# VH-VL binders against Probable ATP-dependent RNA helicase DDX59 (DDX59): the designs that were tried, part 17

Target 1, 164 residues: Probable ATP-dependent RNA helicase DDX59 (DDX59), of Homo sapiens (Human) (q5t1v6r416to579)
Amino acid sequence: NVRQIILWVEDPAKKKKLFEILNDKKLFKPPVLVFVDCKLGADLLSEAVQKITGLKSISIHSEKSQIERKNILKGLLEGDYEVVVSTGVLGRGLDLISVRLVVNFDMPSSMDEYVHQIGRVGRLGQNGTAITFINNNSKRLFWDIAKRVKPTGSILPPQLLNSP
Key: E = the ipSAE of ESMFold2; O = the ipSAE of OpenDDE; V2 = 0.75 times the mean of E and O plus 0.25 times the DockQ between their complexes.

## First folded at step 6 (VH-VL)

Design u06 (from z5a with heavy chain F103Y S104R; framework fv_zilovertamab; at its last look DockQ between E and O 0.57; V2 from the best seeds 0.00; counts 0 for: pae E 3.1 > 2)
Fold by OpenDDE, look of step 10:
Structure u06 (fold): chain C 164 residues (1-164), chain A 121 residues (1-121), chain B 107 residues (1-107)
Amino acid sequence: as target 1 above (164 residues)
Amino acid sequence: QVQLQESGPGLVKPSQTLSLTCTVSGYTFTDYWIHWVRQAPGQGLEWMGIINPSGGYTSYAQKFKDRLTISKDTSKNQVVLTMTNMDPVDTATYYCARLDFDYRGEYFDYWGHGTLVTVSS
Amino acid sequence: DIVMTQTPLSLPVTPGEPASISCRASQSVSSYLAWYQQKPGQAPRLLIYDASNRATGIPPRFSGSGYGTDFTLTINNIESEDAAYYFCQQRSDYPLTFGEGTKVEIK
């Protein structure tokens, strides 16, 4: 069972919003998986998370060695990291049962990608939350996401409902 | 105040190894990633690589992956660029730079003054 | 690698007029695009980060726009001190890549 939340967040405000989410006692449930669409972005965002929130954070992407990625994933499962900032490098078959919060910092490129990323939570009967940032630059999947979220009973922000 | 400073030989012979040092000050060395960027005379900027002083993770441009090594010396607050088999085409001004967000989430750039490296016999 | 293409490469401008420089990425870089100014004998200086955010200390006449593959740096009311090279840079993917640079000259 995945609770899906869509937030209207313009690009300049994304980092701040993420930090707010990570600082929210009701939402923050480590380990948290944050998905971004760039590699260095993952690196820098992870560092920013550490600096601003004090949370243990690491980035994972295809530029990192296979061994390093394996170690990061192991660390995630073992609780070594509170936040993992990832590109779409995580395999579809990867079972991250400990993840209870996913943040789509950047809008996924497709609904398949969206489903894949939010599917990182809510496994094996566990409850999870998926928060997705959307804005004027990432409205491409708006209707598709809205259709998926609506049946779950989640409330869409007014910005989405009024978006052309 | 944040300061980056490149240092090393201004002249290198072909086939020799270049070693440049970026000395940083004014902030916690391990808190920010350091880039190396070079610029041939009259040409554009070319990204070479990056290092996370915390842990030493590096990434290199494919063009340099076989010749370039970026390392760090935490005890000296230094990042070191080592590039082997230098060629006259490698003649350029070499910069180290901190291009990152501060603790408040604002993006800043701090560049060294750059050091000209001439490769000539 | 993501190729960054700037146009034009040379831009003569009359003082007081606006200048626009285009930067096109070979693939989407989202908003992870920066603009730098470089004057002769100096290191580059950050103007814009994340496509549209003006760096600290940068005059309001500098602005950036765009998302994905097409970006624009606009300099309104060009001043003599704005004569310089301007570079776009993507940080979306490794390796980081710069545009060729645009030389802005004051007529």
Scores: ipSAE 0.775, ipTM 0.903, lowest interface PAE 0.7, mean pLDDT 92
Fold by ESMFold2, look of step 7:
Structure u06 (fold): chain C 164 residues (1-164), chain A 121 residues (1-121), chain B 107 residues (1-107)
Amino acid sequence: as target 1 above (164 residues)
Amino acid sequence: QVQLQESGPGLVKPSQTLSLTCTVSGYTFTDYWIHWVRQAPGQGLEWMGIINPSGGYTSYAQKFKDRLTISKDTSKNQVVLTMTNMDPVDTATYYCARLDFDYRGEYFDYWGHGTLVTVSS
Amino acid sequence: DIVMTQTPLSLPVTPGEPASISCRASQSVSSYLAWYQQKPGQAPRLLIYDASNRATGIPPRFSGSGYGTDFTLTINNIESEDAAYYFCQQRSDYPLTFGEGTKVEIK
């Protein structure tokens, strides 16, 4: 079972919100998967996480070699990394990884990808949380998000509910 | 103030190796990634590659992967471009630029003045 | 590699009138697109980042729009000093490719 939290976060505020989540003792249960929609962005965000929070962080995306990706995934399972920042495309390649916290830093472009990304949480009897940052850039998906999340009882942002 | 300055030879013979240096000042060298961009005379901009000075991570455009190396010298605040087997088609102005992208943050724009490299016998 | 296609390649303009330049990506780059101005003998100058945000010191007559694959740079109230080359660059995926450029000329 996965608790799905939707937060309204404008792009300039996303990093600060992520750092707050990573410092929240109730939410932070390493390892944490963070999804972004930019390969360069994954590399830069992973570096920022390490510099600001001191957590062991690394990025994974398709520009990295197959050997590098395998080593990163092995390291994640062995506890070498507390935070992994991945692009949405490689999120599906993480099918065997189970974590207690996923952060969709960037909302994926489709609900299929959203479902795959939150599916990394709570497998094999674990509970877990998926937190997704949303703003007007993802408004084409607002109806689909509301349809999936509202039945769970989670409070949706007013800005999403008031969108046409 | 933030400054980047390219230096190196203005003339290189075909098949020789080019070495260009980008010297930076006015900020903490390891805080920002640096990329190299070239521009052949009368033509557009061509991205060559990038380096993270903090760990030495590099990525190169496919066209250059076999002959381009970007390295750093943290003690001198320098990034070095090395390109082997130069050809007259490599004649261009070479720029280093700071990638001022703090993901989902404000951009600043810092480029070197460029250095013209002519490849000719 | 993501191919960035600019149109037009040459754009004659009249001072005081608007002008626009199109940039199309071969696959989605989300909002990760920059616009540069380059005058003869100078390095490129960043105008717009993240598709629509003006860089520091850029006059409000420059604006950018678009998302995904289709982007536009608009210059309102063209001034004579706006004659230059203009380039788009995607920053979503390695390599960080540029468009071919648009030469803006005062007619």
Scores: ipSAE 0.493, ipTM 0.814, lowest interface PAE 2.8, mean pLDDT 87
Fold by ESMFold2-Fast, scan of step 6:
Structure u06 (fold): chain C 164 residues (1-164), chain A 121 residues (1-121), chain B 107 residues (1-107)
Amino acid sequence: as target 1 above (164 residues)
Amino acid sequence: QVQLQESGPGLVKPSQTLSLTCTVSGYTFTDYWIHWVRQAPGQGLEWMGIINPSGGYTSYAQKFKDRLTISKDTSKNQVVLTMTNMDPVDTATYYCARLDFDYRGEYFDYWGHGTLVTVSS
Amino acid sequence: DIVMTQTPLSLPVTPGEPASISCRASQSVSSYLAWYQQKPGQAPRLLIYDASNRATGIPPRFSGSGYGTDFTLTINNIESEDAAYYFCQQRSDYPLTFGEGTKVEIK
């Protein structure tokens, strides 16, 4: 049910590419769920989103207390946030938010995690989009990515298809 | 213009609690994160922790988690480092620095001058 | 914790020579690496952020390069005022960590 887009994005260009996606009226459907591979990255990226784009952004990860996570959930349900940056471990209450755009800022370490993350989109009969950034750091998953995404008719980056 | 200034006791006895203050001026206190870094005499830099003064979120290095607290006083534009059970090995110059969030990246642009804390009996 | 290893720990150079300092991370830090200069009795001064971006007011003789686990700070045409300690720092994940430092000495 999910439109899967795979983009070749070198690490220094990821932030700029995310900002372009968040500024794209066809793609931007708040709240947007952005996945990163580390806790500090989640905190810093959410601040950068808010400071640079003006969008209301918050991070969520396992080092935040139960009270902090409950307050974040309350704010999300009240429309206080347009972008949520997560490490992939979401508190139970975040399952309640409806998401139409997922951005995997960092490619997950396994295809099981990838499926889990994009599965946050297209719930309750809504169509959605999952955009995943890849580069040579994700080489070990190229075959599995191509195998999963190729049947959907989505265009794959040439670097993925031509990798030895 | 932008200034960060550490202050606190220059001497503490073993087992006492240390309290250091970082006072900021020249910018909006809640717009920048603050971290604490220490440096033992003749040694390198050691990161201790960081605070978001707006939300109060903190993160600490594992080594310090059991005895370190970083807090804020928005009315005074201050970040406070509190560390319990001081030991002679904690003798160091303590710095605070601010974290800026720019289009091109995130970086620690301004540092305080540092305050030397000596732990001895 | 991500361990940052600097080489060399001591670097004697003559004025006008280029100098290079290496910083290696125990795991990938992408481009999330900064370089600082510290002179005796002073706080650290930001030189380079996000691996290759020169901080405001830093002379063009300073440059940074690298990605992932391997990073280099280069000082082209070193001047006597560049005698100092140099530290790398990663901000990829908690806790933030520094290299042990490199002492650049003129001579």
Scores: ipSAE 0.413, ipTM 0.780, lowest interface PAE 2.7, mean pLDDT 87
ESMFold2 (binder alone), look of step 7: mean pLDDT 88; pTM 0.876
OpenDDE, look of step 7: ipSAE 0.624; ipTM 0.872
ESMFold2, look of step 10: ipSAE 0.456; ipTM 0.784
ESMFold2 (binder alone), look of step 10: mean pLDDT 88; pTM 0.879

Design u07 (framework fv_zilovertamab; at its last look DockQ between E and O 0.04; V2 from the best seeds 0.00; counts 0 for: pae E 2.7 > 2, placed apart)
Fold by ESMFold2-Fast, scan of step 6:
Structure u07 (fold): chain C 164 residues (1-164), chain A 122 residues (1-122), chain B 107 residues (1-107)
Amino acid sequence: as target 1 above (164 residues)
Amino acid sequence: QVQLQESGPGLVKPSQTLSLTCTVSGYTFTDYWIHWVRQAPGQGLEWMGIINPSGGYTSYAQKFKDRLTISKDTSKNQVVLTMTNMDPVDTATYYCARLDFYEFSGEYFDYWGHGTLVTVSS
Amino acid sequence: DIVMTQTPLSLPVTPGEPASISCRASQSVSRYLAWYQQKPGQAPRLLIYDASNRATGIPPRFSGSGYGTDFTLTINNIESEDAAYYFCQQRSDYPLTFGEGTKVEIK
């Protein structure tokens, strides 16, 4: 179903780590869905991906109208986008798109949202990967993350296990 | 050297349209977003809107959406703020600032113009 | 809109003392909080971005902390040149919003 990978990534290192993932031929399966916790950040990260890597990218968040979301969906179906950056709020049509790679650039504020976001992977019988960046800003969720991910056999960052 | 410079009329009559220009130099114009912030005399900072000079994407504060337009002229390295139906309460110093999003360490407004005072009076 | 509330609005401080300014967001802004310094007749100057990162050229006596809704700007061993207004700003959501500002005065 979904391979869950948890990486310790400090905030200033997140963009570099994302670009490394997008340039990894074993992981990159377009379209890639990237979740961030900030609307302006979604717009800026999408632009940075396009300008730095050359990948076709677009952002989607609640400030985008239904018409804009419809156009993004049309573009995705036509192969116009390889990376979609979202704040966790997707348009109705976009909620139906299955992907093979999800990157949680920012750890969601709740485990319910985490489950919802990684659930975008592996629909229609496909296998996929969900990579989540964590650091001390998510420490209140460390127990819940470990509890959910440990049974999958994934190696957890030592910072998560040893954090106060 | 990076520089942002606001320019425009110092005085606007009520009900008229304001046009301010932010002229940039010392960097590639289309590589940085530009936003506008104003400050009424003795008051705090108020965000107005932002533009991506490359793609032309804009976003405005709800308060200004009905009368504010931010546009660009790439050939002149300029961002233009246009606001209709000016009122005395719009009297303020208007600033433009650039947003860096290429740095891996984060996104931030690193360079600001010196500001231009606009007085709305008959 | 996300409302940013600063306390105190006025802060008299003696040189060499630490000064702290608080900024509270009406909803979570994650780490996306910046602090600016503004002296009379000047544009705002970036001090701190993403809650705790010092901007280029900012002295180490300035530090920021916080996450989510509660943030603090700390000036250790305050100097006379630090007399200014200080503003917090969130960039998590549109529209971007600023706090009311805190006037730091040297006694």
Scores: ipSAE 0.623, ipTM 0.852, lowest interface PAE 1.8, mean pLDDT 88
Fold by ESMFold2, look of step 7:
Structure u07 (fold): chain C 164 residues (1-164), chain A 122 residues (1-122), chain B 107 residues (1-107)
Amino acid sequence: as target 1 above (164 residues)
Amino acid sequence: QVQLQESGPGLVKPSQTLSLTCTVSGYTFTDYWIHWVRQAPGQGLEWMGIINPSGGYTSYAQKFKDRLTISKDTSKNQVVLTMTNMDPVDTATYYCARLDFYEFSGEYFDYWGHGTLVTVSS
Amino acid sequence: DIVMTQTPLSLPVTPGEPASISCRASQSVSRYLAWYQQKPGQAPRLLIYDASNRATGIPPRFSGSGYGTDFTLTINNIESEDAAYYFCQQRSDYPLTFGEGTKVEIK
């Protein structure tokens, strides 16, 4: 299945943490999908990724046409882009067999969405990693996250475990 | 020192095309997104659109999409607002502003121009 | 388009006392809400970003709170210079949209 890593990251620290992950040769395995929860945020984060890391990056969200979105994801699989930053709903419609790393920059609004987003990695016998940034804004999902991730042996953040 | 300055005509006749220029200095022009906001006299702020000066990507409010073009001239550190078929209701002060994303403190419009008043009247 | 509704539209205040302004979004904007101040004849000035973070140079008497659809700007210990027009703005979804504004006046 998919290696699920949960990191406690406060919102102001998320960009720094993402750049650390993308520069970490142990963690960074292109192609990479990064999920965010706003469209402007996707556009700006993809630009920052390219300028700070030098990786080819582009954004996807519903302001882009469906044909354009399909072509961007094809380009990700073919190496035209190393990182794609997407809003969450687009992950449900895609089966990306060669995606090696997913980063949930923003925790999805439901566990159904979480499962669909992490399902972009490791499909059809390929292993991969999903890293999810979490903080108190996702508190209502903490039990469900713990229930899914704890059996995999990954260490959960103490802040999640010490929550009500 | 970061500066943005709007310039253009103060008067435009109805049905004519407005062209406003936002000239920036004190930072690398292509590193930050620029947006245009207008404010009719005595009224609130209205977002018009945004441009990424790197590559030229734009997004416009639906209200303006058929009349508005935002473009850039990188050699002059300028963003240009062009709006066709001006009407007296378009009388407003027009601002350009910079969006900061690269600092880890979040996304916000940290620098604004002083604004330029455009009156649409015969 | 996400509609931002501010309450009240006019707010008379007394120096030294607190005041608050409400902003409601027509759908969730998560944390992506900013507050701006605009004094007569001036461009807007960023006060609060991402709902609760003060921008550089903003005094601690300004604070923001909220998440999702309901947000509040609080001005504690009102000063005469705080008489201004205040706007909320969401940056969650295109197009970016502003609230109608609240005119704060010394009474």
Scores: ipSAE 0.476, ipTM 0.787, lowest interface PAE 2.7, mean pLDDT 85
Fold by OpenDDE, look of step 7:
Structure u07 (fold): chain C 164 residues (1-164), chain A 122 residues (1-122), chain B 107 residues (1-107)
Amino acid sequence: as target 1 above (164 residues)
Amino acid sequence: QVQLQESGPGLVKPSQTLSLTCTVSGYTFTDYWIHWVRQAPGQGLEWMGIINPSGGYTSYAQKFKDRLTISKDTSKNQVVLTMTNMDPVDTATYYCARLDFYEFSGEYFDYWGHGTLVTVSS
Amino acid sequence: DIVMTQTPLSLPVTPGEPASISCRASQSVSRYLAWYQQKPGQAPRLLIYDASNRATGIPPRFSGSGYGTDFTLTINNIESEDAAYYFCQQRSDYPLTFGEGTKVEIK
């Protein structure tokens, strides 16, 4: 089972919101997978997570070799990393069985990608949580997200429900 | 449909430089590493080198480090292999390949070119 | 470099019987071992990845096992179409390295 949480978060507030989530004892279940939309963003955000929260964080993206990515994954599974910041493409290709919290820092480009990313949690009978940041820059998927999440009983942001 | 295809001269003279091109299509070129592998006639597979998605990083097998260069032309979706001082012993089928494992529609794939035979002879 | 050693180098097999190919790494490669099939005039085809996972489209009669340094490719109920060269490849560290290859022949 995957608990889906949709948060309306403006771009300048995303980092702060992420840090709040990572510092929330009820939400933070390491290892945490954070999805971003670009490689550079992954690196920068991972570094920021380490600096601000003190959590062990690393980034994964296509500029890292398969060997590096596999080593990171191994480390993730072995508890070497508390936070992994990943691009969506690589997230789909990795078997992150131990992940209990996914944060879509950037809104996925499609519902298929959304499903793949949130599918990283709740595997093998484990409960997981998927938190997705949404704002006016991701309007294309508003209705699709609403349709998917609403039946679960999750509270949706008014901005999402009232969007044209 | 993901495709890799090698192209270049089928014949090279000793001491000359080989230039092969790997043309890639069917996926985002800048998202994947590309390998070069060769196979001498009747012999095994030999890994030559790799280039990262951006083209800013390469790694070569020690055997080829001094005379092999791999580069990318992003505008053409091409990876180029350049190897200097060719010798008859370098006669082989040369492959470019995307050897990383990637989930596509719930499946995993490796992608190889068809290979191109390069004969080094006077 | 990690040296991959395959045995045997030649394997004649009767149709319907199983074939087993071994691959040994000079150092541990964890599960990062792949098996390839190659037929004459063709590029290698991925059979097994991560030691034991069949690639897409690979028949169930192909299976892989092992971890660390010792790995095995098994072909159950060998068919005539399985005549080919088979290679193991470690993907644990660069440079990537292949086994010598095993020629599977059908008797």
Scores: ipSAE 0.480, ipTM 0.827, lowest interface PAE 1.3, mean pLDDT 91
ESMFold2 (binder alone), look of step 7: mean pLDDT 88; pTM 0.892

Design v01 (framework fv_anetumab)
Fold by ESMFold2-Fast, scan of step 6:
Structure v01 (fold): chain C 164 residues (1-164), chain A 121 residues (1-121), chain B 111 residues (1-111)
Amino acid sequence: as target 1 above (164 residues)
Amino acid sequence: QVELVQSGAEVKKPGESLKISCKGSGYSFTSYWIGWVRQAPGKGLEWMGIIYPGDSDTRYSPSFQGQVTISADKSISTAYLQWSSLKASDTAMYYCARGLRYYDWSYFDPWGQGTLVTVSS
Amino acid sequence: DIALTQPASVSGSPGQSITISCTGTSSDVGGYNYVSWYQQHPGKAPKLMIYDVSNRPSGVSNRFSGSKSGNTASLTISGLQAEDEADYYCSSYTSSSTYYVFGGGTKLTVL
């Protein structure tokens, strides 16, 4: 029940594309999970989301203590956060939060991780959307992405289909 | 050249099963939503639900959840609306209509010509 | 479940202008710019006349225009013609569990 969307987005354009997605009222369903490949990136992107869009955003990664994650969970239950930027390490309890939109800001390093990340959408029967940004840095996964996503009927970017 | 063609009118008795079809042509069938709309005789349009044929993601209006089944066969570019046991209250015109790309179902164009379903004893 | 609110009927004479209202809530008409209008002649399938509040598909007369203020969208038909006589339905994307919703419909009579 997860609609998979693959977008060609060069690294300098990724933040602008994310903000466009978060400002699209048909796509935006809080809380939104945004996955990045490093903890510094999670912190910086979370700050940028708050500054540019006004949405309540928080980062989650391996350097967040048990107490910090408990406080984040409390805040999420109270509606204090609309966007969560993560390296994939959400911690106990946070992995179980139902979401309707996942954005893979950075393509994961393996297809197993990709499946795990998009699987956080639509838990307990709720339908949702997973949007993944790709570019030449993800070239080694182009075949695996196309093989998994093509059968779903999702539109694939021509750069992926025409890769050498 | 983009069009939706629906199956012909049906006359059924209460308790019978029925499956009506909506065939898309002139576009990538698996890349657009297909919605189903009911119109009882002399009444307005009622939203029933949608399906994304590429992955069979299906979303129902709560009023129709469990009353009908929406499905699609992407190998023949055809969407279906199905009843396991018809009731006289199912008598209506049924329209299919194409939504937009994978994240957009905010409007519908084109529409099929409609399938009239009459359920009477 | 609950339909958007439209007047049951509206009438005008050839050459006049009429407006049909469509009232919802902040979870549909008021919250999004995704309002559509459909025209239905007797015995025919609905035809898209306006999408995304004010946009016209190719082939739709510029006599048809759409607008929105708060929770109310409006369809305006200028220079009324006999062939405009039809039922008109508004619709909107909704953040509620229905995903999409239609108005109750308005019968336009051209006298």
Scores: ipSAE 0.000, ipTM 0.483, lowest interface PAE 16.1, mean pLDDT 83

Design v02 (framework fv_narsoplimab)
Fold by ESMFold2-Fast, scan of step 6:
Formats: C-alpha cells, sequence, structure tokens
Structure v02 (fold): chain C 164 residues (1-164), chain A 122 residues (1-122), chain B 106 residues (1-106)
C-alpha cells in the first residue's frame, strides 16, 4: 500500500522540490527517508535540510561506524531526527524504522534498489508515499519504471513516456 | 590523507602553450560529487577560478578564458591535466589544483595543492 | 560574470572581533564558503555552507549569510589569524571568488 509518484526534476531543481515536499502538510510525515546516490550528497543535503527548513536531519552512509549508527538509531527512536538522508546503506536496526514518506532524490541505478527503497514505506499497515525524482540521467530505466508504476494508476511525466 | 600536487614550476614564452598536471591521492576521480578545479593567483592578486572537471568527465571553464583552456583527466593515473594556449605575461601566476566538492548546485574546494609558479616571459 | 565584493583590508587588535564581509546580489540565497591564505601558503577552507567549521578550525571562527551579505567572524582574534581571507560561492555552472580581505592583527 505504497503510493508511487514519479516527478520529472532536473538536477538544479531537486533541492527546491525536496524542500517543497518537506513543507507540504499532506506529504510530510516524519521521519522522512531521503535516498541519494553518494556519501557527499547525503552529508551536504542533510545539512541543507537543517539550514533551509529547520528540520532535524542526519545522514547515514557507509562511512558511518557501527557506534555512530547505534547513536543515530537511538536518536531516531527518541524523535531527534525528522529527516534521514541515506545512500541506501542503513545497517542493522536502522532498517527497521517505519516511514510514511520516502523521497528518491536520485533515482537508483537499478529497479531492484528502487523496490528496496520504496519498500520502507507503508510497513505495519500504514499508508505511505514514495516520491522519485527522474530526469535524462535515468533514461535507461524509463521502460522498467513505466512497467512498474503504470498499473498503480499514478500519472507518469510526459518526458518519461515520450522518450525514444 | 587526501593530497593534490601540481607539476612544475614552469617557464613559458609568450604565445606558447602551458601544460600542468595535477596528481591526486586519497580519493578516486570517479567518485560522484568530487572533481578537480584549477585556480590561479597572480602575484599579489585575488584567486581566479579557471576550470573544473567532474567525475563523469563533464567540464566547466571560466567564460573569459574558455577558448584557451582544456581540462582532462586520466582516472587510471589519478591525474588531471590543464592546457592553456597563447600564454601572455599577464598569465604569470601561482596555479593551484584543488579537490572540488560538489553536489548539484553547491561547490567548494578542500584540500588545495601546494601550488606551482608559472612565469611567462621572453 | 557574477561579482563578490570584499573590503580590501581590515585591522584589529589582538583579542578583538574581526568581521569580514562578502557582498553579492542575493548571496543569502546561496551558500558562502571562506578560505584563509597565509603568505607563501595554499588557501585553507575555514568555513563552509555559511556557518559550518571544518575539522581543526577553532570555535572562535563563525559565519553567517543573509540578504546580500555573508560574514566571517573571528572572535578573540589572534596574531596567527593574520592572513588574506577569500569568500566563494557557487552560481549555476561557475565558481566565484571575492577579491580578498587582508586581515592585519596589530
Amino acid sequence: as target 1 above (164 residues)
Amino acid sequence: QVTLKESGPVLVKPTETLTLTCTVSGFSLSNAGMGVSWIRQPPGKALEWLAHIFSNDEKSYRTSLKSRLTISKDTSKNQVVLTMTNMDPVDTATYYCARGLRYYDWSYFDPWGQGTLVTVSS
Amino acid sequence: QPVLTQPPSLSVSPGQTASITCSGEKLGDKYAYWYQQKPGQSPVLVMYQDSKRPSGIPERFSGSNSGNTATLTISGTQAMDEADYYCQAWDSSTYVFGGGTKLTVL
């Protein structure tokens, strides 16, 4: 029971679009899990979320030690974070956190990864939303995205449908 | 940790082409969000950005110098090369390479190489 | 090309607060970065994303950025802080540096 939304968002517009989503009372259900394609992106975007929106944000990626992940898990359980920015490597314990909103800031490199990321939404019987930003960087996956998302009744961007 | 080192120093005659090599260690030129810039500083003057190469081989150049500049990388050698044609005495400067940290629309430099002096004279 | 304007020089006494400004149109809508350069040395990042300190930079360094002006503030300025300071911003596809401010501690 995950609502899949695919948005056409060019790279320089992604931060503004993410901030719009985080300020949308209908979509914003903390904690929000945001997926990016690199560690630097996770750190920088997490800091930008804190600066621009005032929301409590933290990054999680492969360079976070087990003790750092344990501290982040404790903080999440205590409500210290409203937004988690990750490269997809959550680690033991953190992968059990239930979310109602996932934002794929960067489209994953494979549909298997996409499925795993949106699978964090709607756990434990809750309704949830997964929003994925796409642009020409993801064109090799356009057919697979359309095949998975069309049956859900969601509207796909014209750019995805009309791409050669 | 992470280091960058410029080739040189170099003496260049007016109208000739400058070639500088930056050798990087401690990070991969293929890493997303990372790249290398060339930045120069004439004696006693401000820093001036010249060119940047991203991990995906995308390139950016200072508009006023674009026709004279070429930046390239060899990921297997961990090297970035800058060429600048038609050198003039006003191009005399310390040339730095620096790791450019970028995610979409924000970017900064850390660390910087030691710099290399390029002197253009007859 | 976009322009970032800094005062060319600033003098403070040891222990006083130095405030170095960087002005540009709608700079507060962008991130500002600051570099310290001592004579004969390479620039060193001392402030990133307006107000964040890199590892090893003392807490007496702080930053802000709003409207058209970013500011690097050094509290309890020490002789070792004497250097040229450059601001920098990202504007679309280009890197822009300020003209630099020579901080003299005397």
Scores: ipSAE 0.013, ipTM 0.557, lowest interface PAE 8.4, mean pLDDT 85

